VHH binders against L-malyl-CoA/beta-methylmalyl-CoA lyase (citE1). Designs and how they scored, part 36

Target 1, 346 residues: L-malyl-CoA/beta-methylmalyl-CoA lyase (citE1), of Haloarcula marismortui (q5v463)
Amino acid sequence: MTRLCRTFQTAPAAIPNDNSAKFLVSGLTSKGFQAPDWLVPDIEDGTAPSMKDEAVDNIIEHIPDHADDFAGDILPRVEWAYDDANARERGIEQVTRLAEAVGEELDGFVFPKVGRLDDVRDAAGVIADAERDAGLPEGTLEMAIILETAPGRSDLREICQYATDSRLSGLVFGPVDYTAELGGRTLDGERPRWDGLLEALSNETSAADIVAIGGPFDQLFHERAGVTYYNAEGYADQVAYEATIGIDGSWSLHPKQTEQANRIHMPTVEEMERDLHKIESFNEAKREGTGAVVVDGQMVDEATYKNFANTVKTVRAIDETHPAQTEAYYDDDLLARARDVELIFG
Key: E = the ipSAE of ESMFold2; O = the ipSAE of ESMFold2 at other seeds; V2 = 0.75 times the mean of E and O plus 0.25 times the DockQ between their complexes.

## First folded at step 19 (VHH; framework vhh_7nfr_2)

Design y4 (from w3 with R105K Y108W; at its last look DockQ between E and O 0.92; V2 from the best seeds 0.79)
Fold by ESMFold2 at other seeds, look of step 19:
Structure y4 (fold): chain B 346 residues (1-346), chain A 125 residues (1-125)
Amino acid sequence: as target 1 above (346 residues)
Amino acid sequence: QVQLQESGGGLVQPGGSLRLSCAASGFTFSRWEMSWVRQAPGEGREWVSYISESGGSTYYADSVKGRFTIARDNVKNTLYLLMDSLKSDDTAVYYCARGFTVYYKGTWKYGMDVWGQGTQVTVSS
């Protein structure tokens, strides 16, 4: 289950405002690079405790109006916690209501605060029951989980092994709850990086061929004398780091962050030019029978070719889902080459 | 590509009026919140006023409340600041700024990501 997920955008499904669905609708109607690959209507931490029922109502009301025009996936985050039966009961009710009312429009659910493997299996069972009761084909609704507990981290390998043959398609890091459970501290405003967890997450999800998604960046603004400035560079730095260690996508709290993460997770024009040139040179050498080719001091053989092919496959996946993004980002000639080049070794 | 361009500043006597304009381009203006921020000579920046996407909600710093009016025209992609009863304390460079809000952990957070070049307002006898 290899799928596009550069961005995981949570949007509160209800807020204390006359227009309580404001952020949900903003996400559903997002355009261009502000459109996330995964939109996550958030019933859980994004919605106040007194507004959870309204959050579900808003999703049911607004999804049918927008889902056909939304190119990405829509996966609400429901309530759940491995150590809180009341939270799990509320989550079951939320999944059940949503699957019944709008299950044909949804792509799955996100479960927070999961525990060990058995808790993940229980969450998957909730989706399976809701599918059956709603008359949906088995496997219609996918599952993602947030890895944010010590037990969940402890079972990371087992959870990813389970994912290889189940509806579990993605793991998302939740640093705030994880840090709190471990007794971690923030000194002088420095938040923990958790580099070891992120690297393990990238490794184990890659072994299972599912997506890994980094945690939110909540240092949204710098404040100076009552004036607040968006922290674009801080978010860009986190997203770039996640991309370099093989995390597939980044958590976004707003379309502005989504735009940055979508762009950073795309191959750059320079990367595309370089990798296309190497693929094209290899393909020509293969047709002429000359074997491996040295390009820019690097031998291009079957093994290195596959690295360059991954760049093209990534662009093609984005292009199939969001052609307006690739057409805006790459010039016509470069995009045409990416669309047309033969990938001899896939 | 995203651009904000202020105009309408100038020299005015105390008690006078000015209208500032800010032309927006390169983004869908009606989807974004807007603010005016000013910077007096030798001082830091001071937030002046805010307007929601539709214009339905406006807020003002106490120092200008009742004297200034923020408005927007989503057809012309233009933000305005109508300044009446001007005082010498209003002398500053005035910036328009694009911003957005996030509801996060039970708290509303607002900040600005795009700024104009500013227009000078001078109030003197």
Scores: ipSAE 0.740, ipTM 0.898, lowest interface PAE 1.0, mean pLDDT 91
Fold by ESMFold2, look of step 19:
Structure y4 (fold): chain B 346 residues (1-346), chain A 125 residues (1-125)
Amino acid sequence: as target 1 above (346 residues)
Amino acid sequence: QVQLQESGGGLVQPGGSLRLSCAASGFTFSRWEMSWVRQAPGEGREWVSYISESGGSTYYADSVKGRFTIARDNVKNTLYLLMDSLKSDDTAVYYCARGFTVYYKGTWKYGMDVWGQGTQVTVSS
């Protein structure tokens, strides 16, 4: 895993408020564990139809003031739908305007409601055209898509295969629109589980070495006697499940969720101590010229070593982008070992 | 560590006044919405008042409108509740709470994620 995305935080780029850019600016100025790896200024479902031009204007106005200080990636979600040519036309204009005005500060775009592979190719072409027209080097702007349609799910493997040599860098699950398109139902506040989709998503994105991101958790609060309480445990449970099945990141609707997801997606202290010990032991044995290494009853070869190295590479990726997070999460000694250990096989 | 600590409670006669304070630490206070919530003995919690990040918007439960004033000082990281014309049924533990709002698919949703320990207010003759 070479691309860091523990958190995919959507932030409405315009809201019906005197400060319409409030959530956009809040995301751009986030710090510590509240800073997402991917900030997604949201022109699409997060912004009312009457405010989408204002959302684009807000992104153009505020990105230059904050992008240099924002540690993560910035990928606006534009309008798109495989079955709505007007939505696609609006999305094309949004990509074009944003690439021209602030393309050097952006990392890419998120396309919702994609269809089959040809629709994904069309979206990628929109970015390529916008790069060229803005004078940006080819490949400057990445693409992520939201897998939330039946045609998209049907072409999941083909889409991921396309991603291996294209600008497509991540797939995000959209359970609300997906359930609605399939005619699914919500019983007692629970959506269909879609565990099979998430497993397939993890598998196919891993095969393509791109990012998989779980869907939003919108059961944000629960109410007792007229008082509303944040549902921290419900979100944590969803994020933990996503992490255990190999989903790289989680969708966040607010910096509070981002903080939880960032922490849950980090290797634990126990995982890091275990894997560092095996790497360090192997490295010492290699320097001393032994031909075979057994550590804690396990034969360590090049393939096994790479499994342990992945933990260190993950922590290094987080540390490079967010050193304040790794310094707060790990003991100084443990972090120094992760930073310094030689990865003989990478 | 995110922490909220209330103070200023006590015993007051009916018609009297109190000013509650809530000291906030461990987070950027000015980026969060705040509320007061109270709980009378043997009863559930009751929301009392809300204030936006800047202090520009305030709201009150009907039971306290015109008698209570919520305020905040973003330089001192402190939330206040000025309580005037106190009545016996204002007797409760008063909690300071941090909250936030999400705008999601055209809907505003608000809730509280961090709570103080509470301060006792007793109104009796």
Scores: ipSAE 0.764, ipTM 0.908, lowest interface PAE 0.9, mean pLDDT 91
ESMFold2 (binder alone), look of step 19: mean pLDDT 87; pTM 0.866

Design y5 (from w3 with V114Y; at its last look DockQ between E and O 0.87; V2 from the best seeds 0.79)
Fold by ESMFold2 at other seeds, look of step 19:
Structure y5 (fold): chain B 346 residues (1-346), chain A 125 residues (1-125)
Amino acid sequence: as target 1 above (346 residues)
Amino acid sequence: QVQLQESGGGLVQPGGSLRLSCAASGFTFSRWEMSWVRQAPGEGREWVSYISESGGSTYYADSVKGRFTIARDNVKNTLYLLMDSLKSDDTAVYYCARGFTVYYRGTYKYGMDYWGQGTQVTVSS
């Protein structure tokens, strides 16, 4: 089963504010639909260069206070760059410090700006060394990477193949650095969506049974009649597009975006009714000894059944982690059917 | 469902005072930043005042600085605007607005995502 990650919320681990941990703590204490599946305390681009040590200190200080009540996964984004040895050295120190101090509370790390497969292997090695030094069992801490370099894109298939037998569990698209490295342009103020990359990302991560996550949506606000208004529709459109092409999750810069993406990535009531009906009908036909089954004009064989089963498995994964969300989103009867139905295939 | 309900508007003489209230429901009030925005007849909206989640930071438009005070009560889920020394050009519909701040690539960005139907304030003789 593909790991649940409807939402990848970066939260700056230190900001220039009297309460430098403000956004980190906001993420750690999020509830309901504002709670991301992956919270990403951000030491890298979310934290100013002069505050990187404070960011690590904030994570160490605040994770133990809140992790027991946080339902999702916590994966800090550390510094890294395939072409910058100083960035890699700072990232190694950050992983080492965090694994030692709070490794039992963390689920893994996010590495930005990775290069070719060997660079990804090196990043995984940093986690393995930190696990060993902290006395954690091998494989305790997982890894996600941000695909945002030309070399990384060039090795996408090889990286995903490596993931099938490693701690690498997710790939995240980084459009800003990717566009810059390829010499791309932001014509009319709009960055290309890089649809070809996103399609390839969906394909290769699906083949490896790991998570694909889209890039940030930073066109956060419109100005209307002299005030600045949140661009809810723009974010919703990007998340819906990502879901349409099989991207598992969306990048969020704030609990407001997390709430939208969490909801959009949930199967709709209509989808659940449809797919449960098809599963239940197939199960009944199989008990009666009927061969191939046509339901609502569609032939249902093992392959098409697995598509319906995936809907139920997705809801069950959300329900296991965030039962308050599924209980609020689905009627009691529908949710009970999703929890109880027998999945003969898949 | 997010709801913001303003009250306390009315007709006031110049130099008078009003207290506006905004009752919030459908969200965790203490986690969100709040603002007052106003719109005079035939004009665009004008931001009036801002208050942080805790109430620790407040900011005001120059046109109201020293005369208006924004406050919040996170136990009662209520936002307030205390308006003193009112002038005829304070006449407007006043809106309570929910907003939030993102720190992104070295910059704070703030914007509003919900507001109420507003309450009319009229300052005239």
Scores: ipSAE 0.743, ipTM 0.889, lowest interface PAE 1.0, mean pLDDT 91
Fold by ESMFold2, look of step 19:
Structure y5 (fold): chain B 346 residues (1-346), chain A 125 residues (1-125)
Amino acid sequence: as target 1 above (346 residues)
Amino acid sequence: QVQLQESGGGLVQPGGSLRLSCAASGFTFSRWEMSWVRQAPGEGREWVSYISESGGSTYYADSVKGRFTIARDNVKNTLYLLMDSLKSDDTAVYYCARGFTVYYRGTYKYGMDYWGQGTQVTVSS
């Protein structure tokens, strides 16, 4: 069963403002296509070093007021680094405090800057200890990690194999820290896209049936003569590329980006009509007892059927979590067919 | 989907006043920051003024500081620009713009994602 994460929206859990929880609350109260599949209250890079304690306090204060109305998952990003014991100690405290205070309302945690498999196992152990201490059932809190270190990249296959029977459910790419660790440079204002990493990420997470999430798009605005314009096309292009190579979701820094990514990661009306037609035709031919099925001039076997079924499964997952989105995006008849069709091979 | 419609422009004499309005629809107005931007004939756009979601923070370009006042009414979903002591240099098309801020890597970044059609202000003697 594929986990839904079209959008991974980080929201600073504290900012230097009279309303320090402003972006956290904005994320928790988002509606419609601005609602991310994963909201990530950000204690780590999104929050200034002097405000980390306030960030934890803000999450504890605001999550209970909003979590029941938030349809997606809520996974705070805590501090962590494979090569920094002080960062790991702060992360342990953050997980412990959050699990105790609001663990029933959270879905898990995001760990940045993980190293090799052993470091990932250590992070998972932190969650397991915090669950136990908070009296939560085993497995209540899931884990996602940010792949942004050379050791992490080196162990990508092993980490994904570990995920198959563990709480690890998603891997997220962090291009800024990855580039810095490799000693890369941003010549002419252009950071490498790291296509080889993205390809490997898509492959290994697919093999483990967990989600892959692309990195943030931080070229948010173009400036001309003191006037700044949102770069909608640049973000859309990155999200479309990620979808094309099988990355399940995209990193968002704001509800504006979340709306774009949510829509781009949905099957189009044309894709859904095409794939439903092929499934429906196959199912009808199967009832007639034919051993081989030809639809639209092409032989359909279990492998190709599964690709059509994945479209329907994706729409069903979105529909179960966000029925307002699917009802706004698809007409009633098309959505009813997606809901009702039997998936013989799924 | 998002709609911004300016009004209130016109011809005024130097030293006069105008009040521009911008009616907003298709989004939750109180969740978004707003700006006024102007474009004089044959020139590029120039940012004029900014207002935060609640109206608690306002900023102005040096060229209009002390003469212009930005305001918003989150019940009526309307943005305003009160222009006093108008000069011929203020002649421009004035645009209402929606924007937002991201706090990212220790820095606030602001930009605009939707624009109105503009309203002409002409200051002529």
Scores: ipSAE 0.779, ipTM 0.909, lowest interface PAE 0.8, mean pLDDT 91
ESMFold2 (binder alone), look of step 19: mean pLDDT 86; pTM 0.852

Design y6 (from w3 with T107H; at its last look DockQ between E and O 0.90; V2 from the best seeds 0.79)
Fold by ESMFold2 at other seeds, look of step 19:
Structure y6 (fold): chain B 346 residues (1-346), chain A 125 residues (1-125)
Amino acid sequence: as target 1 above (346 residues)
Amino acid sequence: QVQLQESGGGLVQPGGSLRLSCAASGFTFSRWEMSWVRQAPGEGREWVSYISESGGSTYYADSVKGRFTIARDNVKNTLYLLMDSLKSDDTAVYYCARGFTVYYRGHYKYGMDVWGQGTQVTVSS
């Protein structure tokens, strides 16, 4: 994996409340398994139209106070839309202001509603211009995009190929706007899952060695007789599915969801024991000059080995950023093996 | 492990008072909203009161407004419900519940994810 992103947590950068930065600050001060790998201060759909300027002001005010203590990456979501020049103009202003004021504290930006490849190139150019104007080194600020338009989906392969040698580091699925653009329907509160899109996303981002992130889960609560209950199982099911098809991370709307997704995207103790054993056995056989390796009655080849190596790479990435999480989750001996084993194929 | 444990229930006369406590452990108490919910014999659960993370905002069901006070001590990780002027209709098991709010697509949504075992309050002459 090029980059750790188990969780993409959007936090409204301004809300209609006396403390308009409440959720932004909550994200910036999160701890333990509630801390997202990517925090996304949200100027776009998370912030009301009348509060976009306040959202930018809140980010500028609060990022410097908390960034040193935040272990993950911080990538604000700005306004953008391939088919709306006014939205693009507002997004350009937001990127420019943020890069100038707090660009050294940020890791990049998230652009919603991108169109075909040329629109993605235009968005990358906005970041490049803002870096230059702010005096930041070229490449300081990365880019993620939200795949949520028909043109964007149509150019998915081309966009991922562009990402191979550019600032584009991740693609995120936006099911609400995607469903609306295709004229899809919500039946009994059930939006299409779009499994085919998620599989294509996993495939094309893997080919480009960049991050894939699933869409939000917004059926947060069940109501029964005037009392509301959190829907933990529904979110866990979506995150588990995303993990099984190779999506790197999951969208979170709150630290509660972040905690669930962070844990689900960690390899289990059983998975790590299994995969380490197969890697270690293969490595031993190769050093002894044996041409074929059979482990637990199954032949291990380079392709199969890479699947086992992905487990170790994932644990190492988490351990580098959040050693307290890995040390709490895995036994010391198991973690030491994951840290030390040689990955011949990866 | 996230846990909530209620205490302070008991038998009181109409017009009497009680203070319920809820001890919280396994999470950062001050970052979470809290509620009291009650269940009378043979009935479903009824929300009673809510308190914000800091204690700065409180809300009450109409049936208890003016008689009950919710409070929290973020140093001791404890939630309280002070009940005055108790009536027979207040007889119920009282649950402490942890909750949170999400602002999503223009709407605040609140719900509860962790519950205590409850404490019995009986108001009888």
Scores: ipSAE 0.791, ipTM 0.914, lowest interface PAE 0.8, mean pLDDT 91
Fold by ESMFold2, look of step 19:
Structure y6 (fold): chain B 346 residues (1-346), chain A 125 residues (1-125)
Amino acid sequence: as target 1 above (346 residues)
Amino acid sequence: QVQLQESGGGLVQPGGSLRLSCAASGFTFSRWEMSWVRQAPGEGREWVSYISESGGSTYYADSVKGRFTIARDNVKNTLYLLMDSLKSDDTAVYYCARGFTVYYRGHYKYGMDVWGQGTQVTVSS
């Protein structure tokens, strides 16, 4: 597992409020299952045009106070657009300021609205220049991009091939801007799911061993009988679908969504018990002898074993970053088995 | 386990007063916004009042403005609704609800995610 990202939580870095950093600080201080794997302080669409400088100031002010206590990664989303030189200029300035002021506390940057491969290379160059100017080791700051343009979709394979030997570590789908660019329509309040794109995203990112992240679920609330209530089931359905087709993580707009997505992207207790049993039984049979290794009527070979091992590796990755979550989700004995079992294959 | 438990309902005459309480447990109360919502017999739910995390901002439905007061005690993890000058059309089950706000694409959006069991308020002679 190259990178853990069950959750990609954007938090506006400045809002029109007496406490303009309210949501940024809420994200930085989140606990338990509300703590995202990636926190994304959002200078771009989450912050009004008149407040972009304040958003950068808020990140610089608040990141150092919280970085030591935040278990996940912090990757601000800066301004960028393949077809807007002014947006790119503002993004360059934002990356430069943030790397210089708090680059040792950040894990990377998120670039929206990327175009073809050359535009992605240009964005990576901005990070490389900022690292060098700030005196940071090469490769300290990673890059994620949002796939939300027609040219970006056209170059998806090439972009993922580039990622195999670069700082690009994640691709995120942006359905709102993508639908708008293609001239698509929202009928009955629904935009297309873009299943073909999501399947291609899962495939190409898996080939490059980088993370794929689904788009935001912005139908946050239903109105029923004159009252607004949180749409928990709609978000859970989208996250489950993403997990089913091999998307690694889900976009979250609030700690409530983060909690749901974190849990859905964890192996269940039943899955872990099943797969640990298979591994443990196989390991015992190998120590006692050779020949056909059959566990519960299933032939277990190296390929089958690796499937069971992937469950354990996933739990170990979560446990390393968020031990409080694994300790709350799994009982002590089950978690100890996952931590201790020998993975002969995989 | 996140729980909200209302109390303080009952029978009261028109023009009377009543104070509802809602005990919260299983979450950090001071980090969440709160609302009261009511449902009269045979009708849909109606939002009544809202209070911010700190208690610094409050809002009321037009039908209760000037007569009802929402308050919270973040030390005792309790939400309150003081109802004064009660009318017969205030008769309803009153629910305590936890909610949150998202700032998204230039707009604040609010909704409720956890609900209590409700407490009956009956305004009748």
Scores: ipSAE 0.721, ipTM 0.872, lowest interface PAE 1.0, mean pLDDT 91
ESMFold2 (binder alone), look of step 19: mean pLDDT 89; pTM 0.884

## First folded at step 20 (VHH; framework vhh_7nfr_2)

Design z1 (from y2 with R105K K109R; at its last look DockQ between E and O 0.94; V2 from the best seeds 0.83)
Fold by ESMFold2 at other seeds, look of step 20:
Structure z1 (fold): chain B 346 residues (1-346), chain A 125 residues (1-125)
Amino acid sequence: as target 1 above (346 residues)
Amino acid sequence: QVQLQESGGGLVQPGGSLRLSCAASGFTFDRWEMSWVRQAPGEGREWVSYISESGSTIYYADSVKGRFTIARDNVKNTLYLLMDSLKSDDTAVYYCARGFTVYYKGTYRYGMDVWGQGTQVTVSS
């Protein structure tokens, strides 16, 4: 039941360049491990204030040309702010235009700077109105929000409870705006990591069975004497930390980061071999009449079995969306076992 | 998997010319920006030149402007550096490098993520 979002890749929908849609098209056409689970055409912070209309135009122009070949989900980030009615008005217009023009190709929208639960409900209402006006079935377009305000953090539990029976499917952490709103300081170029927020985010989204996504990693490069090196290790460390505390996905600023995060969020070959062996052994014992099974000196019961089954379900979800990734990552025999094994529990 | 292999280095006299090549494999070449970087004996690396994915945007370090020409062939997956009017200060190992640009918080940021093994250029006597 877990929604697949190893990667949340924002792509500016317009940039100051002769090819203003460069990053949008790059995201839409990425292949293999560079293809994100969620592509986020970014009208908001990724696009300069003078280029917001061009950003919407670029999405309308380019999505139809590429969406059929894009395996993941496409969720534009629109303008919004709980404390700025003008930002909300622009966001409403953006959602309305996009749903009308390309709503059949989109999977939803991302709303930044949400406030308390009522503001989240208002954002969901904007999507519902746009669906109706565009003639789309109710529930066609999902919603993700960026948790980056004090009021939003204050209502985190209530927002996640609301998500259980609504179009809200994911919460994303925005550390830059969150730090600024709390009056925090960026000393020596370092923002606080906000570990307490990340732990609460993991907890409350898990309770609601929705996606939690970490914030961007913007220490992209190390510079020495005019030569600039990509900081691959720094991003990998953040993604690994997010995975260890139960954050489902990672924010990516470019297909290079997407490739790293996609790989880190996959079960390893060792994990898959281990868990498949335990599932297969349990299934054999069940067919032969033993209700409890000892595998490698450990009793396997229904609860333990579900842990092993989660590994297989994760790989199956990735395989359904991105078979080229699973086929490249796992050998043929291991992948065939993952596809075929019966999951009696879980 | 992803590989960059330089060739075309060698020993030349001052005033001479060389053409360096960099063969790329294991990735979609025309989706990535490319650079040349050099390292003289006992010194740090020095960026030399940059070329965008399509070849439409090109930059040079001041030390090589007017003497070096960067080019790419996206059909053959090859990066080139045409070096004219070579002088002793051009003696270095020359690396080709793959890179990319991010537009974030109002600015373009560029950096290199994959490097070749390098090819030696020696301008002597």
Scores: ipSAE 0.810, ipTM 0.926, lowest interface PAE 0.7, mean pLDDT 91
Fold by ESMFold2, look of step 20:
Structure z1 (fold): chain B 346 residues (1-346), chain A 125 residues (1-125)
Amino acid sequence: as target 1 above (346 residues)
Amino acid sequence: QVQLQESGGGLVQPGGSLRLSCAASGFTFDRWEMSWVRQAPGEGREWVSYISESGSTIYYADSVKGRFTIARDNVKNTLYLLMDSLKSDDTAVYYCARGFTVYYKGTYRYGMDVWGQGTQVTVSS
């Protein structure tokens, strides 16, 4: 079953504000389509260097009050860097503190700036040590990494192969640090989309049956005559592109973006009706004993059937986690068919 | 489905007062920041005032400080703009707008994503 992650919403775990946990608590209490599949309390780039300890304190303070009502997964992003021993030391401390204090409420951790496979193994070892020291069962805490270094990109295949037998469950693209690592430049305020990397990411994570997540969209606003407008269309375009090439989810910086990405990653009513019709027609033809199955004038084989089945499996995964979303999005008849149809292949 | 509807505009003499209202529907009102923006005849839009989700943080444009008061009622899902000591320069269409703030790369960035249809305020003798 595919792990659900339409949205990877980072929320700064501490900000310079009288209520330093404002965005963390907002993420934990989001409802409806504003609720992310993965909430990422952000100790790393989302929190100022002077506030890292406060960020950890905020997570420990607020997670227990909200985790039972939060339907998605909670994975803090800790400090880490393959080429910075001090960052790794701080990350180890953060994982250790969080696992001990709130490890039963967390689903895992996100590690930024990973290097080659050995660095990824080291990060996984930090989680394993923290589980053991906190008295948590092995495998309680999963791991996601941010692919944003040249060494990480170089080992992408090896890292994904490692994921098949480990706690590594997701890879996330980090375009800002990746561009800097390669010595690239941002011209006219625009960063490249790195389409080749995104396609490779989709390929290798699919081969390993783990999730792929796109990078943040930072062209947030257009200014016209001194008034600032949210760039909803720009974000929607990036999310749609990511979905088209098989990226499982999108990075969100705010519940507004989360709602857009959650909806765009959801099968449309038209897609559901089409694919359910194909599945239902195939199943009926198969039960009637025909040796060749033709639906709407087209031969349907196992591979094409699995494509139709993937639509239903996606909706079922969303429905299991967020039934209020599927019940609001699909009419009762269509949703009942999606829940009930037999998936003969896959 | 997210909707903002302004009301309370009209014709008033210089020195007069008006209260604008903005009815919000289709979203959880107290989780969003709100602003008023105006557009005078023949000119671009001008931001007027901002209020945070709880109402605890409020900002005004220099042109209206001390004369205008923004407020919100999170029970009634309504944004207000109380305008006192009105001047001819305040003549404009007034829009309420929903917005939000992102803290990203060490910077607060704010922008508006939903707009009302506007209400006309005319200050003339």
Scores: ipSAE 0.816, ipTM 0.926, lowest interface PAE 0.7, mean pLDDT 91
ESMFold2 (binder alone), look of step 20: mean pLDDT 88; pTM 0.872
ESMFold2, look of step 21: ipSAE 0.794; ipTM 0.919
ESMFold2 (binder alone), look of step 21: mean pLDDT 88; pTM 0.872
ESMFold2 at other seeds, look of step 21: ipSAE 0.800; ipTM 0.922

